# Ledger of designs, part 9: VHH binders against Mitochondrial amidoxime reducing component 2 (Mtarc2)

Target 1, 303 residues: Mitochondrial amidoxime reducing component 2 (Mtarc2), of Mus musculus (Mouse) (q922q1)
Amino acid sequence: GTVAWRRTRPRRRRQLQQVGTVSKVWIYPIKSCKGVSVCETECTDMGLRCGKVRDRFWMVVKEDGHMVTARQEPRLVLVSITLENNYLTLEAPGMEQIVLPIKLPSSNKIHNCRLFGLDIKGRDCGDEVAQWFTNYLKTQAYRLVQFDTSMKGRTTKKLYPSESYLQNYEVAYPDCSPVHLISEASLVDLNTRLKKKVKMEYFRPNIVVSGCEAFEEDTWDELLIGDVEMKRVLSCPRCVLTTVDPDTGIIDRKEPLETLKSYRLCDPSVKSIYQSSPLFGMYFSVEKLGSLRVGDPVYRMVD

## First folded at step 1 (VHH)

Design h3 (from h1 with R97V V98R R101S T102Y Y103K K104W F108Y; framework vhh_nb_b201)
Fold by ESMFold2-Fast, scan of step 1:
Structure h3 (fold): chain B 303 residues (1-303), chain A 121 residues (1-121)
Amino acid sequence: as target 1 above (303 residues)
Amino acid sequence: QVQLQESGGGLVQAGGSLRLSCAASGSIFSINAMGWYRQAPGKEREFVATITSGGSTYYADSVKGRFTISRDNAKNTVYLQMNSLKPEDTAVYYCAVRTYSYKWGSTYDYWGQGTQVTVSS
């Protein structure tokens, strides 16, 4: 058994091994909507932050607070976001542009929302943007909610109750972890197995790494990128959401998921975690906050 | 820092067409919008057209229906297709890029050196 200490002793000096270079960084302000390519970012304990804009701090919900993703509404992937000083500008096919302020009035209603069986709060973004999403999706009434840093996030113990070894962290509306990373080589390998090639945006990573071997990121436990230290959470299990074409908003339901299942299923020893989902990409928590940028070397920290 | 390389200017007769190009290099990943402004002798610089990172386009009333702005995201290049050119379109055309500073939460504008467009009657 492990014994809990009231104080931790200093860790041994680590060696840094360069494993690649950051080739791309994306922030996704609204869950399921299009990502914004950035040249640099801050990494907080809850994920990427660019000025006042935080990764997956907004999401579309039904009026009852249940989350909506590209699984139900694939055309959400076509909603483009432009970052400005104190607001987001939203664009979508067939829609007039709408401007969303990042700072909301404190009088705006707080909704009780539900993501993957967990409760989480969100502040209402107002009737105008709610009507905009409702008019765009055309299936039912929708609202947009924003996480507030005064609210409680979803904790590791609630996200992974059977995985006691995981680092303690919180997330707002991301699926599982603060940071999602994939290598270019892994995408190249996948594309050698596909008749129709897919691009990185199918998988929605925050950080893309070049200069390593295919699936080498599966072996990375602790990383230093720029000023930021990250620790492995889990491999990223993939579902039907990865079959949504980010350029058309059409859900295929088969590829690239069926090809991933043919060679990327988990070992039987971890089936309780991943079930039958294929694995593509890595989830990380942020251990030391800081900045990173495109062009930064990616170091693995080894004991 | 963003560098802008403009091309495609020149001399054309009224009713003719020109295509301007502007390639952005340097810190290009934070580009919010790319567009064109023009300045005729003795006049202030005026807006012509812009395209946002999301693909929305905006035009000055004087060029609507005649000019088309487009973007090649892979090349970080913006194009201005100018049709049905008039002598009053004669000006130096400036490429402009708006970037977003993620550290400060602020926008920064970058300007090209300008390219001459001359429309003869």
Scores: ipSAE 0.000, ipTM 0.322, lowest interface PAE 16.0, mean pLDDT 86

Design h4 (from h1 with R97A V98Y T99R Y100T R101G T102Y Y103W G105S S106P T107Y; framework vhh_nb_b201)
Fold by ESMFold2-Fast, scan of step 1:
Structure h4 (fold): chain B 303 residues (1-303), chain A 121 residues (1-121)
Amino acid sequence: as target 1 above (303 residues)
Amino acid sequence: QVQLQESGGGLVQAGGSLRLSCAASGSIFSINAMGWYRQAPGKEREFVATITSGGSTYYADSVKGRFTISRDNAKNTVYLQMNSLKPEDTAVYYCAAYRTGYWKSPYFDYWGQGTQVTVSS
């Protein structure tokens, strides 16, 4: 017979140890664009959802379907998003506002897209928003695509083919995992080492935790926050996108990345995963779906 | 602060068995995984086995089927049961604890003093 697969498999009674408190929650509807601060969110198996808006379910692409990020177009970080009923309202410097319906007609064309060497589909958001991004960025023709829950996401096996011990999950347009978490203390520690201070928005976490020691989140394997159980995937490796100032859209290419490299490189035993990328923040998968909110205690689950 | 205290090493004949123990004290709830590593004379330290706080176990290919790692959470102790020992298993065995949740996580936080295992042919 068939056996139901259970993602969370507690072997014994679990103890809960409080390790911090949720201080901020952000959802980033469009890859590389500004985040929206929320007081409460649902966590689905594919990441955060606020009402009808899902984290990183929209992506800017070239006409050939290749992804566009702030690495190529740093000014994407200046695109602000407002949630208005069933619509996203986009604003950017020098642009008129544009309104996008969250639910698209099923007749809209599906594009074959490429994201970090993997194939993924996206439904076209229409010519008006495509022209808006093209006029804003001024470098080439762009389109906006939206992931549909009926589409196949990028699986753990395809994202990390050498890491067979990782739990099974899928993502749409997030880099690596459904949930990205950083502590306030880790940011404070980094800023003690920087001449020019940076804010959390450089790193684009979904969940920010206060009340713990610097880099204590590196130790958290299984968490309970609100109704949500989440399990560690990997540390978050940082690249040149970390050097884009979220207030100016200017890419520095050096800081805070060089400072992170000075003390946050991985152990040689895991160099195959992280290469020379410094580690800042944690990736989690969602093992039990539910809601969480700002002010919730963060518990580590232990045997 | 975590302290690791190893025991159970010694001399054993080929084909014999030995059980290593590692008792953890201090801030034990900061530990997400514990493992065993070994170092033979003139060689680099190599991975042997690890167990996560969630109970997942991982083994080096050279010891699969012969060694078993287990944890007694009430005693904050990790065990390595070594069966069918071979002369090439002769090494100093080190207990390691890390706060990163997975055995391949980038930083190993704590190491024991090491315990000698000698397998005679």
Scores: ipSAE 0.000, ipTM 0.202, lowest interface PAE 13.5, mean pLDDT 85

Design h5 (from h1 with R97T V98K T99P T102Y Y103G K104S G105T S106W T107Y F108Y; framework vhh_nb_b201)
Fold by ESMFold2-Fast, scan of step 1:
Structure h5 (fold): chain B 303 residues (1-303), chain A 121 residues (1-121)
Amino acid sequence: as target 1 above (303 residues)
Amino acid sequence: QVQLQESGGGLVQAGGSLRLSCAASGSIFSINAMGWYRQAPGKEREFVATITSGGSTYYADSVKGRFTISRDNAKNTVYLQMNSLKPEDTAVYYCATKPYRYGSTWYYDYWGQGTQVTVSS
């Protein structure tokens, strides 16, 4: 049952095969909150960065440090973020805007947080933004925490201890990998099977690729985009969180998830990894840091 | 919506055995993965074991061959049989569950209160 990876010898050179073009890039500073479209980004080993803003380096937690996502609070998807050099500006329906400094005082408390069964630290963002989220969600007391690169991230070894073939990559608050990629053709294919069309924001990818066939990204092991080299981690398994409408914050609980289950379940040979979750999109690690931009060709690195 | 109640912790000598139980209330037990995590003083919480709704099991390297996770869906209970206990196994042990599958990733929405396991030398 478990996939055994045989170690291959280092190659002297690789060939590049163009498989598509970058059509969209998003950064999601706060877990479950609205993404920010950018024309260019830097990719670090822990994910996308635009200036001082890093992908999923903030998250909403309960007072006990347990993570909060759109599963418990679907209206988190309506929190919009504006990037302003040293500040984030947050807006949400019914709320006055709040400005959050990216650099926090060193005196701010570090919380022990829990995310997907693992401990991870986060620095408290202060009472003002905590009260803002508490007032917006209206169900209990919440806080906002920020990851610092001096803190230890979650590793794929700890996140997927049964999957010994995975390399050891670190993430802060993303679900499982530094980069999440989906093709436009895969979304088009899904929408041919749905009565109500869904948009890419339901799935929250960092990078959207055009110019390939539907689900061709499922076959991509190693990519070069701009200056950045990426390596496949896993196919992206989908859950009820994909049924939250990003424009309304309403959780459907059924579509597009049930349609995805009808044709996107994994091969029986990898059922130990994906169980009954349908697969839509790909998770990548960053092997060589650099910059990429909208309009860049996407190359597969082949022998 | 779901409550988890842990039991079976205690003090045991190195080389001994303990069996932890976690009773779950609510209708989601049979469709969810159930897991055990532990946290030693001054350490981060770490994964110990999980069992899927279908019975597939996964273990942390540090406990493989010594611990066995099992479930009884009729009783809404998950168990952790701990054998050949070491002082390094001393921790508060937590039971956890999630209302949906996220591949093989452990996304736990519901946590128990924890049960203390102390292994003396």
Scores: ipSAE 0.000, ipTM 0.121, lowest interface PAE 17.6, mean pLDDT 83

Design h6 (framework vhh_nb_b201)
Fold by ESMFold2-Fast, scan of step 1:
Structure h6 (fold): chain B 303 residues (1-303), chain A 120 residues (1-120)
Amino acid sequence: as target 1 above (303 residues)
Amino acid sequence: QVQLQESGGGLVQAGGSLRLSCAASGSIFSINAMGWYRQAPGKEREFVATITSGGSTYYADSVKGRFTISRDNAKNTVYLQMNSLKPEDTAVYYCAARGYTYFKSGYDYWGQGTQVTVSS
């Protein structure tokens, strides 16, 4: 039926251990642009969905189809998005508001795009929004593309060809997994080590968990939140994008990244996956689709 | 610190079944995940299946539907049930265990291997 993802085998003697509570839920419709806080969400096999709006199903590209992120254009973090059932409303400093329909004409051109060395398709969102981003960023011509579930996503095999033990899933424009989770306690720990405090929006998680100890999320294998079952994929590696202030669009290039590197680097045995990136937050895939809400208890599922 | 001992390998005809066992001893409380890899002569070692401490399982595409990984926590043993065996499954099968140290992708402990030979 309706369930796209399922466990690879049934478990006997399954137990639930509460490890925390959902304190915040964010969806990020456009890659690198500002997130939207929501009180509830559906989790699909390809990530969070709020009404008709899906997490990271839009991205800014150059005319040749190469992705654009806040690494190249830090001011993308200042693009605010308002969710409506049939529309996205975009705002940015110095710009007139623009309204983008979520459902595009099937006649709109499909572009061949490139994201982290992998090919992925996107449907053109039209000349008006393309000109809006071009006028905002001022460096070259840009377009906005939208993923369609009839298109092929990036598979685990293509994302991590050397890590064949990872479960099969697909993503559209997220970096590497359907769901990204961080605990409040981990952010508090990081901030005890920083002169200038950072907020959760620097790290762009979908789900924030309260009520646990710092970095406990690093140990969570399999979670039940609301109706949703999730499996651990990998730790979340951080890069220079983490140093962009989400309120100013100014890139620091040093903090909080240098502090994270001082105590959150991976073991040398996993350097092929994480390189020299410090680890902060966890990636999960969705094993059972459903809904979750702010205030829901977070359970670890154990045999 | 942790020792892994495989058993259950042998010679079997194509279409047959075989069950491998891997018994863990020592500091078993440090184990986050256990799995199976295999290596045929002249080839790289390849992933077969893994099971986490939370019970999540992962399989290589080549063995899905034919192989099942399971755990008996009381015996500190992981099993690989291999059904509908093919000559291409012939390899030395290695048990591996991974610790709790911030999600290592590599395995910390390896068994000595057990030979599985599938004749046509």
Scores: ipSAE 0.000, ipTM 0.155, lowest interface PAE 13.3, mean pLDDT 85

Design i1 (framework vhh_7b18_3)
Fold by ESMFold2-Fast, scan of step 1:
Structure i1 (fold): chain B 303 residues (1-303), chain A 121 residues (1-121)
Amino acid sequence: as target 1 above (303 residues)
Amino acid sequence: QVQLVETGGGLVQPGGSLRLSCAASGFTFSSYAMGWARQVPGKGLEWVSYIYSGGSTEYQDSVKGRFTISRDNAKSTVYLQMNSLKPEDTAVYYCARGYKYTWGRYSFDYWGQGTQVTVSS
């Protein structure tokens, strides 16, 4: 018969140890734009899905297909998204709102896009939303593209060619993994070391966990949350994009990154993966699809 | 004090099998991922496989389908079953404990002393 697992799993005696509780769930439909808080979500192989809306299934590109992120255009973090049954409503400072249908005509052009040195396709979202982003950012001509599950994603082998031990998965426009998780306690710890406090939105996690110790999530290999089984991919390396204030769209370039570098650098033995980037949060792949909700206990699976 | 002790190495003919064992002590074994790496003379350290605390496994492409990693938490032991051995599998095999904070090919905090595996006629 049909099995739920894509990866070989040995016969084992699993025990569940509760390590925390889900305190918040965010979906980020458009890369670099504001997240949307949700009470519950489905988790698919390629990340979170709320109804027809999928995490990081849209991205802003230059006319030549190269990705645009908050590193080049920090004001992208100010684009607010409202989820409606068949539509996304976009708002930004100084702009009239625009409504984008989630289902696009099949006649819309498919662009060859470039994301972190890898090729990936995207379907054009139309001239109206392209002009909206172009008018908002005011630097050059932009377009919005949408990933389709019939398209080929970026594979682990392409993302991490030197890390052959990583489990096999695909992503659309996320940086490197389907699910991103941080604990509240880790943010509290970071803020004890900062003059200007930062909020979770600087780090853009999908799932926030409460009730654990600071950086305890760094130790979690296999999780069960709701119906969903997740497996650790790697720690989240942080870069200058972490210094963009999600309320102002201003890039600081220094904090909280400088403080993170003072105590969150990787061990020399894993420098091939993380280089000099500080580590804050965890990336997970989805091993068993299902639903999870705010308030769910977070279990670690132990043999 | 963390200790890892490998056994089960030896001389085997091409196409043969060996089972390596690693007895762990000094920590809560069931809470840690475990792995195996090998040192081939002249090539450096090569990652072989790992097993997560919940029992999921990963393998290097060169050993997929031939090697199987497993664990027995009641005995605090991790195993590597090696089948269809080739001369190029000749190496010192090391058992290692996964980091508390980071897991990956080079993310080990404690290593055993190693056990020699020689595949030849």
Scores: ipSAE 0.005, ipTM 0.394, lowest interface PAE 10.1, mean pLDDT 86

Design i2 (from i1 with R97K G98T Y99R K100Y Y101S T102W W103G G104Y R105K Y106T S107Y; framework vhh_7b18_3)
Fold by ESMFold2-Fast, scan of step 1:
Structure i2 (fold): chain B 303 residues (1-303), chain A 121 residues (1-121)
Amino acid sequence: as target 1 above (303 residues)
Amino acid sequence: QVQLVETGGGLVQPGGSLRLSCAASGFTFSSYAMGWARQVPGKGLEWVSYIYSGGSTEYQDSVKGRFTISRDNAKSTVYLQMNSLKPEDTAVYYCAKTRYSWGYKTYFDYWGQGTQVTVSS
């Protein structure tokens, strides 16, 4: 009897310790564009997915395929995205809204793109959205490309060729890893050191955790959140992109980066990985796919 | 309240082996990454190995393939198995607890008293 009504999964040998609670989840469909706050998400091996929309599966490129980010075009952070079942709706200051289908014709041209010195492919999203970005940014001709899972992503070996200890994963257009996590306490600590306060959107995390101490996320190697198991990749090194105000699209070039450099530089022993970049937030790979939601407890998995 | 006590050091011949142990108390051991560092005569302090709370490990290049870090969460103990010891491995070895970051020196909040390892014929 009772075994027919209740399935017992194999016992895990790892101890779970709660370290916090998920306070916010963001998906960023288009690289450098505004994030979308969601109450729940699926985590795939290549990052967060909400329905048919995947994290950083779109990016703006020049006609030659070179990546465009808020470093060159800070006003990209002002492009807002509404998630719909089969479409993305894009809005930006001074622009009419545009609706982009998530499923593209297979006949659309595949571009050879370049992102942080690595080759990656992208399928053209069509002339209408290309003209929309070109009209918005006004500096040169731009196109939007979409990754699909039939394409080869950027592998750990290509991203970090000197770091053979890192687990094997692939990413499309994210900078480094499938999942980016920061704690609220770390942001609070940073803001105690800043004259002008910054909000979490400067740093573009997928998952925000509350209820822990500042920089405690630096110690988290293996996490269970909802049904999802994650493993630490690296600390998140920060560059001038963190100085773009997500509400104005203005690039400061100094803060909060200079303040982060004053206390968050890496130890010399790991300088080969991080160079002179300050560290703020953590990168994770997804080891067990599943769903997670705002309000979920965050557990460390310890042997 | 937090204490780290190293044992297992001593004199060993080149090519020999030693196992260092670090007994930890005063904190939830299973929740923290642990590391080993060494003070080499004439060189200063060098990071040796790191073990994360989940069991993943990292090693300094000079000890890769010869040293193995491990932990026993039930005993609140971290170990360093040292094989194929060389004269240049002679140092005081320190057990360390991390606070909030990975890496070395800047990222540890508590250290043990150290245990001497001497590799000599």
Scores: ipSAE 0.000, ipTM 0.118, lowest interface PAE 19.5, mean pLDDT 85

Design i3 (framework vhh_7b18_3)
Fold by ESMFold2-Fast, scan of step 1:
Structure i3 (fold): chain B 303 residues (1-303), chain A 122 residues (1-122)
Amino acid sequence: as target 1 above (303 residues)
Amino acid sequence: QVQLVETGGGLVQPGGSLRLSCAASGFTFSSYAMGWARQVPGKGLEWVSYIYSGGSTEYQDSVKGRFTISRDNAKSTVYLQMNSLKPEDTAVYYCARHTYYRSGYTYAFDYWGQGTQVTVSS
């Protein structure tokens, strides 16, 4: 690619206000599959990276290229992933372990895939892993595809065509944004309203922040964590995927979604964005790439 | 006060090697990703490589396997080792501080060096 030949004016100096501390960092290599807890990560423009492994750069598709998520196949949440420098190792209940190389032959077929009504490409990960997912899910034939940075991602313009004010970014297979953040206090608040408690893994955040008040993250516009600067995109709207128990793979279809709907619906002024989905967590774009780790202070950048 | 000073350019024959160095001053070097870009006569500016604050690297497809970017935080210096040079690599090479990534925007680099000429010719 070409980098535009222009110099920018220095960014206005900001004062840093500590709002919390990073308590947990997760990367989710395969869409809908189990996350991996890491002590540190890099934040790229397209999301978190740990070594050669990028957040949501793999997804399960039907033979016709349509995406598959835990909405259709709840047992995907039980697929455990071990990160190794050049490989992903996959495990699931009742299955033999399979090892997937991160670097694929360039001769592997590129599939035209479809994700939330948008076209996106993916390189086939081979027949062995395809058969592994097919045998695990038992409902139809599946394949695994991998995004490559040379491919076109889904842009902000395509994701939110009516919201021209949003930052220009691209994502591969994440739902909406490069980084997803939730506070511990927000989860604690939700659990005070639930008969059966839920854990953070129901919501699949990349970054968990401790030491703030419930839903305080809804007010954070610009953050500095480690070397990384992030800017608020939107609140995270929730759907029935949040009702899948990450330990059992059983979809409840009601909780915690119904409780979230009782108090976390959007203001009518933004109903065009969120419709009737309740809001829990925040989406961020990465403005300055860098590294962050568990234990880092979280700063809000203020004037 | 931010300064980036490139050295190591020159004339080399096809198949040869050069190492570019960029000495940075006026900012906390260890906190920033750094990169190299090149300007080919008659063409636009082309990104070559990035190195993030944590040490991870990215390369343009045309230079993968031939070029290696590295950094020395103690010396506030970023390097580009160029091997198996081709006539098509002839360009002015710029060291740049990477501060923001915004697809479709001009904000990928906020400070640039003066540039150093690399000429690959026999």
Scores: ipSAE 0.000, ipTM 0.207, lowest interface PAE 15.2, mean pLDDT 85

Design i4 (from i1 with R97K Y99T K100Y Y101R T102W W103S G104S R105G S107K; framework vhh_7b18_3)
Fold by ESMFold2-Fast, scan of step 1:
Structure i4 (fold): chain B 303 residues (1-303), chain A 121 residues (1-121)
Amino acid sequence: as target 1 above (303 residues)
Amino acid sequence: QVQLVETGGGLVQPGGSLRLSCAASGFTFSSYAMGWARQVPGKGLEWVSYIYSGGSTEYQDSVKGRFTISRDNAKSTVYLQMNSLKPEDTAVYYCAKGTYRWSSGYKFDYWGQGTQVTVSS
């Protein structure tokens, strides 16, 4: 070739240091809706997958295509999802059960949607489920859209334009990264500081790790879990969404967020990344696809 | 307004020991990885050791077992205890602050002025 090349140094053999054990795995098919606990999962480059169901591959949108989250509609956290081979079954308080096929007709309309100011497409899931969400939320007309792997996701360059050191990945409707991880010890630490205890579901992680010290996950750069290799993206900044009680759908707006702000705020030097959001949990990208399960040891990959 | 001030360098005989200290200010010390790098005459800058915000440590192979990095979060100070010093350890030693809060990566954004360590008979 005619393109300048550079010498690439070979990677050294990685040593594995066990830092914990997987205690819980959750997949959240619909953005802001209730998670599904699973015993095992595949990790793809775009996040967790259980059979045909992918993490945050569905979202509720307004008629104009703007995303809807529990920030605007806290009762979305009460929508329960049952995974069936070719269907999602949705349940919510006061609603009749609805069954949604995972595979949609290619003729279904593609909507132009917006997430955090970024353009992303979604295929319409049909009038029946749209009416179901509209009747449940009772505030305005809503639709449900599904991401298709043939669509363009949101890229690292668009999510973090100032963070050139981050490796390239794409996400559909997750906030920022393919995988979200929190340790049990970090939740225990937070709960020592709270009058009313919170559970992990307030924070919506995909993977929960036990057997480490509080906030030790903040120090993990490269992980091997089962067959899956993951690389640290950034700390997870928390907003008012973490104040929605997953059992009641009531938004507190204060706790646990105010307690997190008292000791988990970012340093001024990184305020451009995190603003005034407290940090709780870690975002990871998937470097080597594979399977992982509850009970798997979590290893740091060290040189 | 981040400031890193190294002390403890000097002249020492082969087999001797030195303890380097780095007093940090201008950031939430406990939340950042801290490291030591050295510039050996003719070899350029090389990383010696780092300590994560949680206390885990990493060492360059040539110093492993001889050097110990530690931190005192109450004093906002990182230390490098250097034992069994060799002439090849002669270098200017720099204290470094990790770039990102709670980061485990090798990316550093601030360095101290450096302190000279000379190992000679």
Scores: ipSAE 0.000, ipTM 0.146, lowest interface PAE 16.7, mean pLDDT 85

